# VH-VL binders against c7peq0, part 6

Target 1, 252 residues: c7peq0
Amino acid sequence: MHNKIYNSFIDRKAKGIKSFAVLIDPDKVNPADIADLAAKCTAAKVDYIFLGGSLVITNHLDECVQQFKTLCDIPVVLFPGSPSQVSRYADALLYLSVISGRNPELLIGQHVLSAPAVKKSGLEVISTGYVLIDGGAPTTVSYISNTTPIPSDKDDIAMCTAMAGEMLGMKVVFMDAGSGARKPITESMISRVASQVSAPIIVGGGIRDAEKAYLNCKAGADIIVVGNAIEKETSLIKEMADAVHAAAPVLK

## First folded at step 7 (VH-VL)

Design q5
Fold by ESMFold2, look of step 8:
Structure q5 (fold): chain C 252 residues (1-252), chain A 120 residues (1-120), chain B 107 residues (1-107)
Amino acid sequence: as target 1 above (252 residues)
Amino acid sequence: QMQLVQSGAEVKKPGASVKLSCKASGYTFTDYYMHWVRQAPGQRLEWMGRINPYSGDTYYNEKFKSRVTITVDKSASTAYMELSSLRSEDTAVYYCARGVEYSGSYFDYWGQGTLVTVSS
Amino acid sequence: NFMLTQPPSVSVSPGKTARITCRGDNIGDKNVHWYQQRPGQAPVLVMYYDSKRPSGIPERFSGSNSGNTATLTISGVEAGDEADYYCQVWDTSSGHVFGTGTKVTVL
């Protein structure tokens, strides 16, 4: 099955089941700690490992993917910041277009350059509309993207951006406050987007506790992705996963 | 120096409402969740709810959800909690408490408390 | 509703160790925070995320959490440690939940 990961997104959304993803930056993770992370993610029933970042300087990506694939059965999904973030060992690639911005290189230009290598990799490719929202501080992604994030209080702009992305064929909407975000995306904005978008919605950036992860799910997020808070405090993995999974209906 | 200064003690009859205030200073008011926690005489602490002062998003304990309203005045750096349909069981000290920056995991700073007495 | 139960009291001699337990179903899967409340005063955070100390809390305060029990440990107990102590977690059904409280008495 070519669309295994995307089909899991839509099947879980259709059932009202919320998913928890742990984001790991290959530049920041100590290879010696990957076994402990994989064990904690497995014990917590984490649904996906997102691997990548806004700026990946090291060529450590293949090694990180292979370690996780060896140590656990959790799907590894690439979250690329650049065309150099391709590993054939991963399960899928979020092929991000920065639809919140007006930079043609991030809308389509980098995709033209990366497409032959992505095709040769054999990866499942997931068309993703990436919506960057102001996280209260300059972020690596806002600088690298050379785009202005959507203001955190402009719910209708975020909604129209996501709606347009879906209408243009994006299969997933990724609302992101960005790497280094001080504040997470508001529940009001998530709810506004979710009211008008049928595609699976990924929400990330600045989420620091299980309460916020839970409330984001209740607001309409389908997949919660957390990186920075877990890197600082791995005991959050179980607590956040439990909170996200508790937002789903319980089968009788 | 940061401070959370709460309004003075209140005496109410059953069925009335009370609105308490909590004025913050010494930090960026909109960057921290504001919680309300009460403590009946000789009893444990009981969380009532909280507000994100930036967005106005609220989250309430289900026990109080129908009777509690938490609001803010950003320009005055002040949070409010209104509890309606008071009962004698609502007699307690009411605290405002600050969460961590854009997180509600734990409460790192507390106001002095406001005694509300509900009696016939 | 998620329930947190603490012993009503713990008596300890000065210089000895007080252990304050907080029991909840699978509390080891949650992050536990602890507060000290002196008579007539607001609570003060003394431990967060099971075992981390806020600035200004002496290192004789420590914490652990596994299975169904979290524990706040105060070594070298001093008279100033006499207070009520509450554990706290967050739970999807109950929100923020405090324990029943433990009165520490320094005898």
Scores: ipSAE 0.742, ipTM 0.889, lowest interface PAE 1.7, mean pLDDT 90
Fold by OpenDDE, look of step 10:
Structure q5 (fold): chain C 252 residues (1-252), chain A 120 residues (1-120), chain B 107 residues (1-107)
Amino acid sequence: as target 1 above (252 residues)
Amino acid sequence: QMQLVQSGAEVKKPGASVKLSCKASGYTFTDYYMHWVRQAPGQRLEWMGRINPYSGDTYYNEKFKSRVTITVDKSASTAYMELSSLRSEDTAVYYCARGVEYSGSYFDYWGQGTLVTVSS
Amino acid sequence: NFMLTQPPSVSVSPGKTARITCRGDNIGDKNVHWYQQRPGQAPVLVMYYDSKRPSGIPERFSGSNSGNTATLTISGVEAGDEADYYCQVWDTSSGHVFGTGTKVTVL
């Protein structure tokens, strides 16, 4: 059971299959809407449900996870703003190190504190290099973490950062423009990173339509994560999913 | 008020190139994709491509990819579309159109159009 | 290549309802947008995401999308509604695709 989710990342990437993940904030989602959302995700063949928020205001994580697990068969992956945001009911945890920043707490400090609980949870843990990219607006992540994102036009910095993460043993690279990002990550940056990294690449933040989702995939993203756009327009779920699934990877 | 103002009509010979401009005002130029769409006389609208004015990333219709170049001058809030190797079939009204903010799903504002006539 | 097919023309009497169809394979899985183009003018967005009206577009305009057909409905048609109407979607193979266009004539 361990590494099931990670193995799915690797397997799909190896096959050139692109994946679509819907991001749900447990603190923002209305429980009454979860059933409908789960149904739409299922119908659209969403590959993953990512659950997480940058700021934990309420403790609805377990309930949210359990609800999705009950309503659909889509793997639920925790995407926490803090390593302590753990639910044993999920299928996996992205264990995020903010490698774009220089905050030791986000590199290892919080992990040390959360490690016993994470271990006890029995969750599949996926070491993830989190690369925060400037999305043109302050993000909760940047504010809370007190980290400076990589400028959106610094492809080489992003590339080197991702490379370093991979060489340090991180299994997944997550490039994120952040929740509510005005500017999604550029295709050029994704391509630059993808050219040097073999690990699965997750891209999120500011993706608002099928075109961008598709182009990110073509640029080298393996998994596309969308949250806010779907919250505003649920009809995008199917369209984006289809676009992602139709995308071919860039040749390395 | 948001406005897209395009350059004036062009008359070109076959084989020549044309470069059209679209000046944006009334909004943050770099926050929205700029698209180019053309319409031949009596024909339907045809999407040519788009650019992210902030990053410079472009996405082209495959039909035009080899002949079209879309660029921007951020300082002038102006987008450009250059079409090379012009043919008689390229005679059309060319529109710039603003896409949804960093999404480009639909086009909410349009320029007035520029007529390009290609004739020997 | 993904294609959108519209009827070439629709005639309607004032005060009646005009329905403009846009057909495409599994178009119901896509978000459809609509544009109005009056003679000699640039297109104007009249519907987006199947059924949403931009500011300034009257409630007489409505949209739906399911299966293989999207429909723009104009109730209480007025003389000013006479125009060409185009549907538009995004497709992975073709990019942004416009329909063949429908000329709406108010009799």
Scores: ipSAE 0.817, ipTM 0.911, lowest interface PAE 0.7, mean pLDDT 93
Fold by OpenDDE, look of step 9:
Structure q5 (fold): chain C 252 residues (1-252), chain A 120 residues (1-120), chain B 107 residues (1-107)
Amino acid sequence: as target 1 above (252 residues)
Amino acid sequence: QMQLVQSGAEVKKPGASVKLSCKASGYTFTDYYMHWVRQAPGQRLEWMGRINPYSGDTYYNEKFKSRVTITVDKSASTAYMELSSLRSEDTAVYYCARGVEYSGSYFDYWGQGTLVTVSS
Amino acid sequence: NFMLTQPPSVSVSPGKTARITCRGDNIGDKNVHWYQQRPGQAPVLVMYYDSKRPSGIPERFSGSNSGNTATLTISGVEAGDEADYYCQVWDTSSGHVFGTGTKVTVL
């Protein structure tokens, strides 16, 4: 199905269902731990596995994708730091344009270069407006992207950025404070964006507990993405998943 | 090094309001949630709510949501908790407590507590 | 409303092991934190994320969480361990929830 993953985003959002995604960095994850992670994700009814890193320097992407696909039935969605980081074995690719920045390479340049490979992969491609929010410290994403993130207290800028992305035809808005972010995105900012955007809203970066995950959902996030916190404490998978699944959105 | 210092004891009549303060030092005030927890005499701890000092976002216990207001003064690294429509049942020691960084899972530092007595 | 239930009291002799339980529905799916409160003092964090010790907390303190019960274990109990102990979790319906508290008495 050519739009299976995106349709799942849309359908769940329409029903008011919130989704939890576990972010795995193929370069950081120990292959020996993947089985346990897959089991925990399955038990927690994790909705998506996001695979990707800002710096994928190894050829472990395919292997990692294949392992997860073998070990569980959770959709695997590529969340690459670069459009060229693709695996034909995944279920979908978030094709990210960094619309919060003004780097032409991250807006369209790298996409032009990667387009043939992405097309050849046969992956479901989900055009995604990536909105980088200041996480209080330099993150790998901010450093590599060489873009200035939106200040954490500028809700209107985030809102307008997301609106622009949507109006340009991007199917998903991804608000990210970045990997290792100290400051997660505020509920007020999420709410502001959600009030003006109909596209599914993914929120990640700096989410460290179930409360924050839950409140982000209540604020208007449709999908919560957590990586670092889970890497440090796998017990958070179940707790956060349950919290997200219990959450109801605010009225738009 | 890290310290939360609360305001002094209060005596109030039923129906009145009380506003307590909690001054933080030894860490970046805006980097951690500030929670308020109370404890009635001989009773368990009861969470009231929290604030993100940076954004001002609040999250309240539904039990107190209609009566409690948590605020901050960033310049003074001080959190406030105002409880209105006081009742005798509100007699308790009130604590401010620091949450984990930009999260609220647990409380790693506590103020010394402020006794609030509500009596006619 | 989510509830956490603790035994009202636990008595233990010096040098022995005290076990304080915290019961809640599917509490094993939550992260449990523990606080020690000595008479007239503010609570002190003694355990977080089920089994992690904050800096300064002796190795005598350990924690576990499974099923419907979390347990704080204090081995080699000392007189200074006499206090009230509270478990705590976060719940979507109730926010942060504390247990009923357990008074540990060192005989």
Scores: ipSAE 0.854, ipTM 0.925, lowest interface PAE 0.6, mean pLDDT 93

Design q5
Fold by OpenDDE, fold request of step 10:
Structure q5 (fold): chain C 252 residues (1-252), chain A 120 residues (1-120), chain B 107 residues (1-107)
Amino acid sequence: as target 1 above (252 residues)
Amino acid sequence: QMQLVQSGAEVKKPGASVKLSCKASGYTFTDYYMHWVRQAPGQRLEWMGRINPYSGDTYYNEKFKSRVTITVDKSASTAYMELSSLRSEDTAVYYCARGVEYSGSYFDYWGQGTLVTVSS
Amino acid sequence: NFMLTQPPSVSVSPGKTARITCRGDNIGDKNVHWYQQRPGQAPVLVMYYDSKRPSGIPERFSGSNSGNTATLTISGVEAGDEADYYCQVWDTSSGHVFGTGTKVTVL
């Protein structure tokens, strides 16, 4: 199905179901640990595996994708640091445009260059408005792209940015405080964005416990993405997943 | 090396407010959540709320949400908990406790506790 | 509200094994943490994430969690183990929740 993953996003959102995504960096994950991780994700009923790194250091993407696809039935969605990070073995690709920035390369330039490869891959492509929020720590994406994130207290800017992305035809809004964020995205900002955007809202960065995951969902996030926290403590997967799945959206 | 040192005992009348302090040392104050937990005499521990010292973000037990305010002074590595509209039932030992990084689910270090007595 | 129930007391002879239970609905799906509190003192973390021991906690302390019951096990009980023990979890409805507490008495 060409839109299977996207359809799952909008269907779950329409039903008020919150989703939990585990973020895995193919360059950082130990292949020997993937079996255990996949098992834990399955047991926790993780909704999506997001695979991607900010940097392309090694060529382990295909192997990592294939390994997860073999070990579990959880959809594997590419969340690349660059549009060129593609694997035909994945279920979908988040095609990220950094709409919070003003770098033309991150808006469209890299997409033009990667378009043939992406098209050739046959992957489901999900146009994604990527919104960087200041997380109190420099992110690899911010540094490499030389983009200024939206200040954490500028809810209206985030809202307008997300609105613009949606109005331009982007199917998903991804709000990210970045890997290692010290300040996760505020519930107020999430709520503000959610009040004006109908597209699925993915939130990541700095989510370190079930509480924050839960609160972000309650604020209006549709999909919660967690990487660093579960890397540190894999036992958080189940607790976070359960919290997300127990959450209900706020009234819009 | 790591310590949480709390302010001294307080005696208050019903209806008054109390503000307790918890000074952290031996670690980066802004890297860990600070929680407040109380324990009435002979009773179980009761979680009141927490603060992210870096962002100032708070989350409270619904039971106390209307009466509790948790704040921090980053420059002093100190967390505060203010409880208003005090009642006799608020008589308890109040603890600050550090929440663990990348978890926040458990408390690895505790202050020595502060006794708050509410009586007419 | 989510509730954690512990037996009020457990008595054990020196050198024997004490088992402290913590019951809650589907607690096996949660991460359970345990605290020791001696009279007049602040709580001390003795177990986290069901079975992990903090630094300084003896190996004779162990933990498990399954179904509706988490258990803190203290083997080779010593006089110094006499204390109140509390389990703790996080819940969407209640936040951080502590058990009713168990007084362990060493006979």
Scores: ipSAE 0.812, ipTM 0.907, lowest interface PAE 0.7, mean pLDDT 94
Fold by ESMFold2, fold request of step 10:
Structure q5 (fold): chain C 252 residues (1-252), chain A 120 residues (1-120), chain B 107 residues (1-107)
Amino acid sequence: as target 1 above (252 residues)
Amino acid sequence: QMQLVQSGAEVKKPGASVKLSCKASGYTFTDYYMHWVRQAPGQRLEWMGRINPYSGDTYYNEKFKSRVTITVDKSASTAYMELSSLRSEDTAVYYCARGVEYSGSYFDYWGQGTLVTVSS
Amino acid sequence: NFMLTQPPSVSVSPGKTARITCRGDNIGDKNVHWYQQRPGQAPVLVMYYDSKRPSGIPERFSGSNSGNTATLTISGVEAGDEADYYCQVWDTSSGHVFGTGTKVTVL
């Protein structure tokens, strides 16, 4: 059906159900490990698999999507770093505009180039306001994308950015400290943004334990995305999923 | 050389408050969560709460939430824990403990402990 | 409250193996950390994420976690291993929880 993945975001938010997404970089994942990873995600009741990264150097995206779709029933959502990160086998595409920065190519320029192919792909397209937050170190996103992240202590700037994105038609807000971030997004910033937008809020980058995942949900995140910590320690999949699913938001 | 140096022993009356300090050195203070953990004589360790020294975000054990306040002075690289409405069962050694960088999963470095005695 | 139960004591001869258990409901779904505490001293981390050793902890320390039981194992026990040992997890309802503690006696 049309908008199946986006409708799951809003239906779960409306019910107060928090979602856990595992982020897999197709350039970094060892194909031999995908079966075990899919089994662990299934056992933990992970809600989404996000596929993508800031760089797509290896053209294995289609194979990676198809492996996960064969090995489990978890929805596969593309998190594209470039126009080349499109696979018609995925369940949906986060169509990201980097609204936190001033780079016109990341705001709309790349979208003008990719839109005909994206439309022809038949994918569910989810308009996403991507809000990059300073993670305390250069990230692949900030370097390769030539964009300035919002400072980690400027809660009102993040709030106004997300608010403007929603008013301009973005259906999802994605707050991201970036892959390789040293510091995750503060609970204060999440809470400030959540107080002013009704769109589902995805939070990622630098989340290293179940405590932070849980507290981010309580601050108002709807979907928690974790990649790097799980690459280092797959036992975190179950613990983080349990923590996210147990969380109850404090929203206004 | 990392160090967590805690304030000296305290003797208090029931109903009073105590404010303990934990001065950090040898690492970037704002990059690590600071926890407070207590241990009554002959008893297990008991986690009280923690603070993110960068943002001031706190997370407390529900048992202590109404009586405990954890703060930091970033310029002094010092964390504080204040416990109010003291009772005799609050007699314990109080430790500050550092989490790992931007994570509170486990406590990889501990202060020497501060004895607080509550008696009339 | 989430509860972690340990045996009060374990007695072991030098050179033998001490096994210190930590029981909690579905503790195998959590990551378990272990601390050694000598009398009058602060705790020292000896195991984290079930089975990972911090730098400076000898390989004779090992850990496992499955089902309702996590175990810290000390092989080739030495007199210097005599201490109290605590397991620790994080839980959504209770925050950070420590076990009841186990006194290891080397005789």
Scores: ipSAE 0.730, ipTM 0.885, lowest interface PAE 1.7, mean pLDDT 90
Fold by ESMFold2, look of step 10:
Structure q5 (fold): chain C 252 residues (1-252), chain A 120 residues (1-120), chain B 107 residues (1-107)
Amino acid sequence: as target 1 above (252 residues)
Amino acid sequence: QMQLVQSGAEVKKPGASVKLSCKASGYTFTDYYMHWVRQAPGQRLEWMGRINPYSGDTYYNEKFKSRVTITVDKSASTAYMELSSLRSEDTAVYYCARGVEYSGSYFDYWGQGTLVTVSS
Amino acid sequence: NFMLTQPPSVSVSPGKTARITCRGDNIGDKNVHWYQQRPGQAPVLVMYYDSKRPSGIPERFSGSNSGNTATLTISGVEAGDEADYYCQVWDTSSGHVFGTGTKVTVL
C-alpha cells in the first residue's frame, strides 16, 4: 500500500489515539540485544520502530531492519541522518527537510541528489517537516546539521515554522530536541504548535519518563519518540507505552 | 553543598491561605523539577504537584488542583507553593523535593519540611 | 485512583532479613521507587526503578517488582534501618502515588 504508514498516522490522530515509537540507532544497539528489545516492544504494544539517527557510521542499517522485521510485526520506519540512507526492507521513510534551519543542503539540496534512488527504493515516502529545538546543549544533530536550533522558549517561532511547513505541503511535523538532549521540548511549545497545525506531530528528544511522555500527548503531540532513555533502561518501554496509550480520549 | 531550605512553621485558621518557600543552592535550579509533597500526622506521603522551573510548566495532583499554585523565582533559586482555603485536614508537614534532571520520576533530594498547623 | 498497599509493620531481629511488600494492580508494569523516613526527618531515596540503588545505599538493600507486588529487601538488618518505608510510582490517573507505609522495627 502506497501510504499505509502515513494513513495510520492520520487515522489514529483522527480517533485521538496517541502513538509510541521506539528509536533505535544502528550504531549504538548491540545486535545481541535486539531480540530482547523486539520482544519488549511487542509486549508493550509499541506502535512503531524508528531506525536511524543524525549520524550512522556503520553499514548495519539493512541488518538491523531485517532483524526487527524477522523478530516482530511492528512497522519499521526509517529516520535517516540524510535522505540517501535507505533500506528497502523498511516499511516507510521519513523524508526529512530541516525546515527550522537555514542550511540549504538539509532543506532541499541532499533531497535533489537522492530523489531518484529514494523513488526506486519502493519505500513509502513521508514528507516530514523537521523542526529542531534547542535541547540545552549541543546535540549530535545540531552539530552535524550546521544549523542553529529554535530556542527552547521561542514558541511562536516553532509554531510559525510548523505552519509554513504544513502550508508548503509537509505531511508530518517532527519536533525534535535531538538525541542526547538535556531538556525535552516544553509542553507550552507543543501546545502552541498543535493549536495551529492539523498534520500529525511527532515529538522526540530528552524524554526520560512516562510522566513527560503523557504530558506531551496531552499538550497535543500525536506520536512520542524515545531512544536514549530506552537504551539506558528498557523497563521504561512498557511504562511509557502505557502512558502514551492512556492519553487517548474516553470513548463515548 | 547542595541545600533545599524551607520557610518556617506556620499556624493558620481555616479559610486562610499559606505560601511556603523552598530555596535551592549548590546546583543549577532550572535543570531540575521541583515537587511539593505533604504528610499529615501519622499518614502516608502525598504528592501535591511540581513545576519545571525553566519553563514554568506545572503538573498538579487532581485532588489539590483547585487550591494549589506552584511558582518559582529563577533569580532567587526559590520555589513557592501556595495552598488556599485551608481546612483542618491540611495540617501536615510540607516538603519540597527535587526530581532528577529534566525528569519527575522520583525524588532524589528533599527539604527539611515545614509544619503547617490549621486549627479551629 | 491507583492504590499502593503496604503492611503496616514488620519486625525483624538484627542481622536478619526484612521484606517490605508494596501491592498494586499490575505494579510490575510500573517502575517502583522506595524511600526511608526516620521519625521527624525528611524521606531519603533508597531504591529507584525497582532495583537500582542510589549512591551511598549499601548492597544489602535490594528490590524486585513483578505482577502485583514490589518488594524492598533489607538483608543484615541493623538498628539504623528502623524507619518507615514508602513505595512510590507514577500513574496516569493519580500522578505520583505513595504506598501506605511500613514501620520496620528492629528488635
Scores: ipSAE 0.735, ipTM 0.886, lowest interface PAE 1.7, mean pLDDT 90

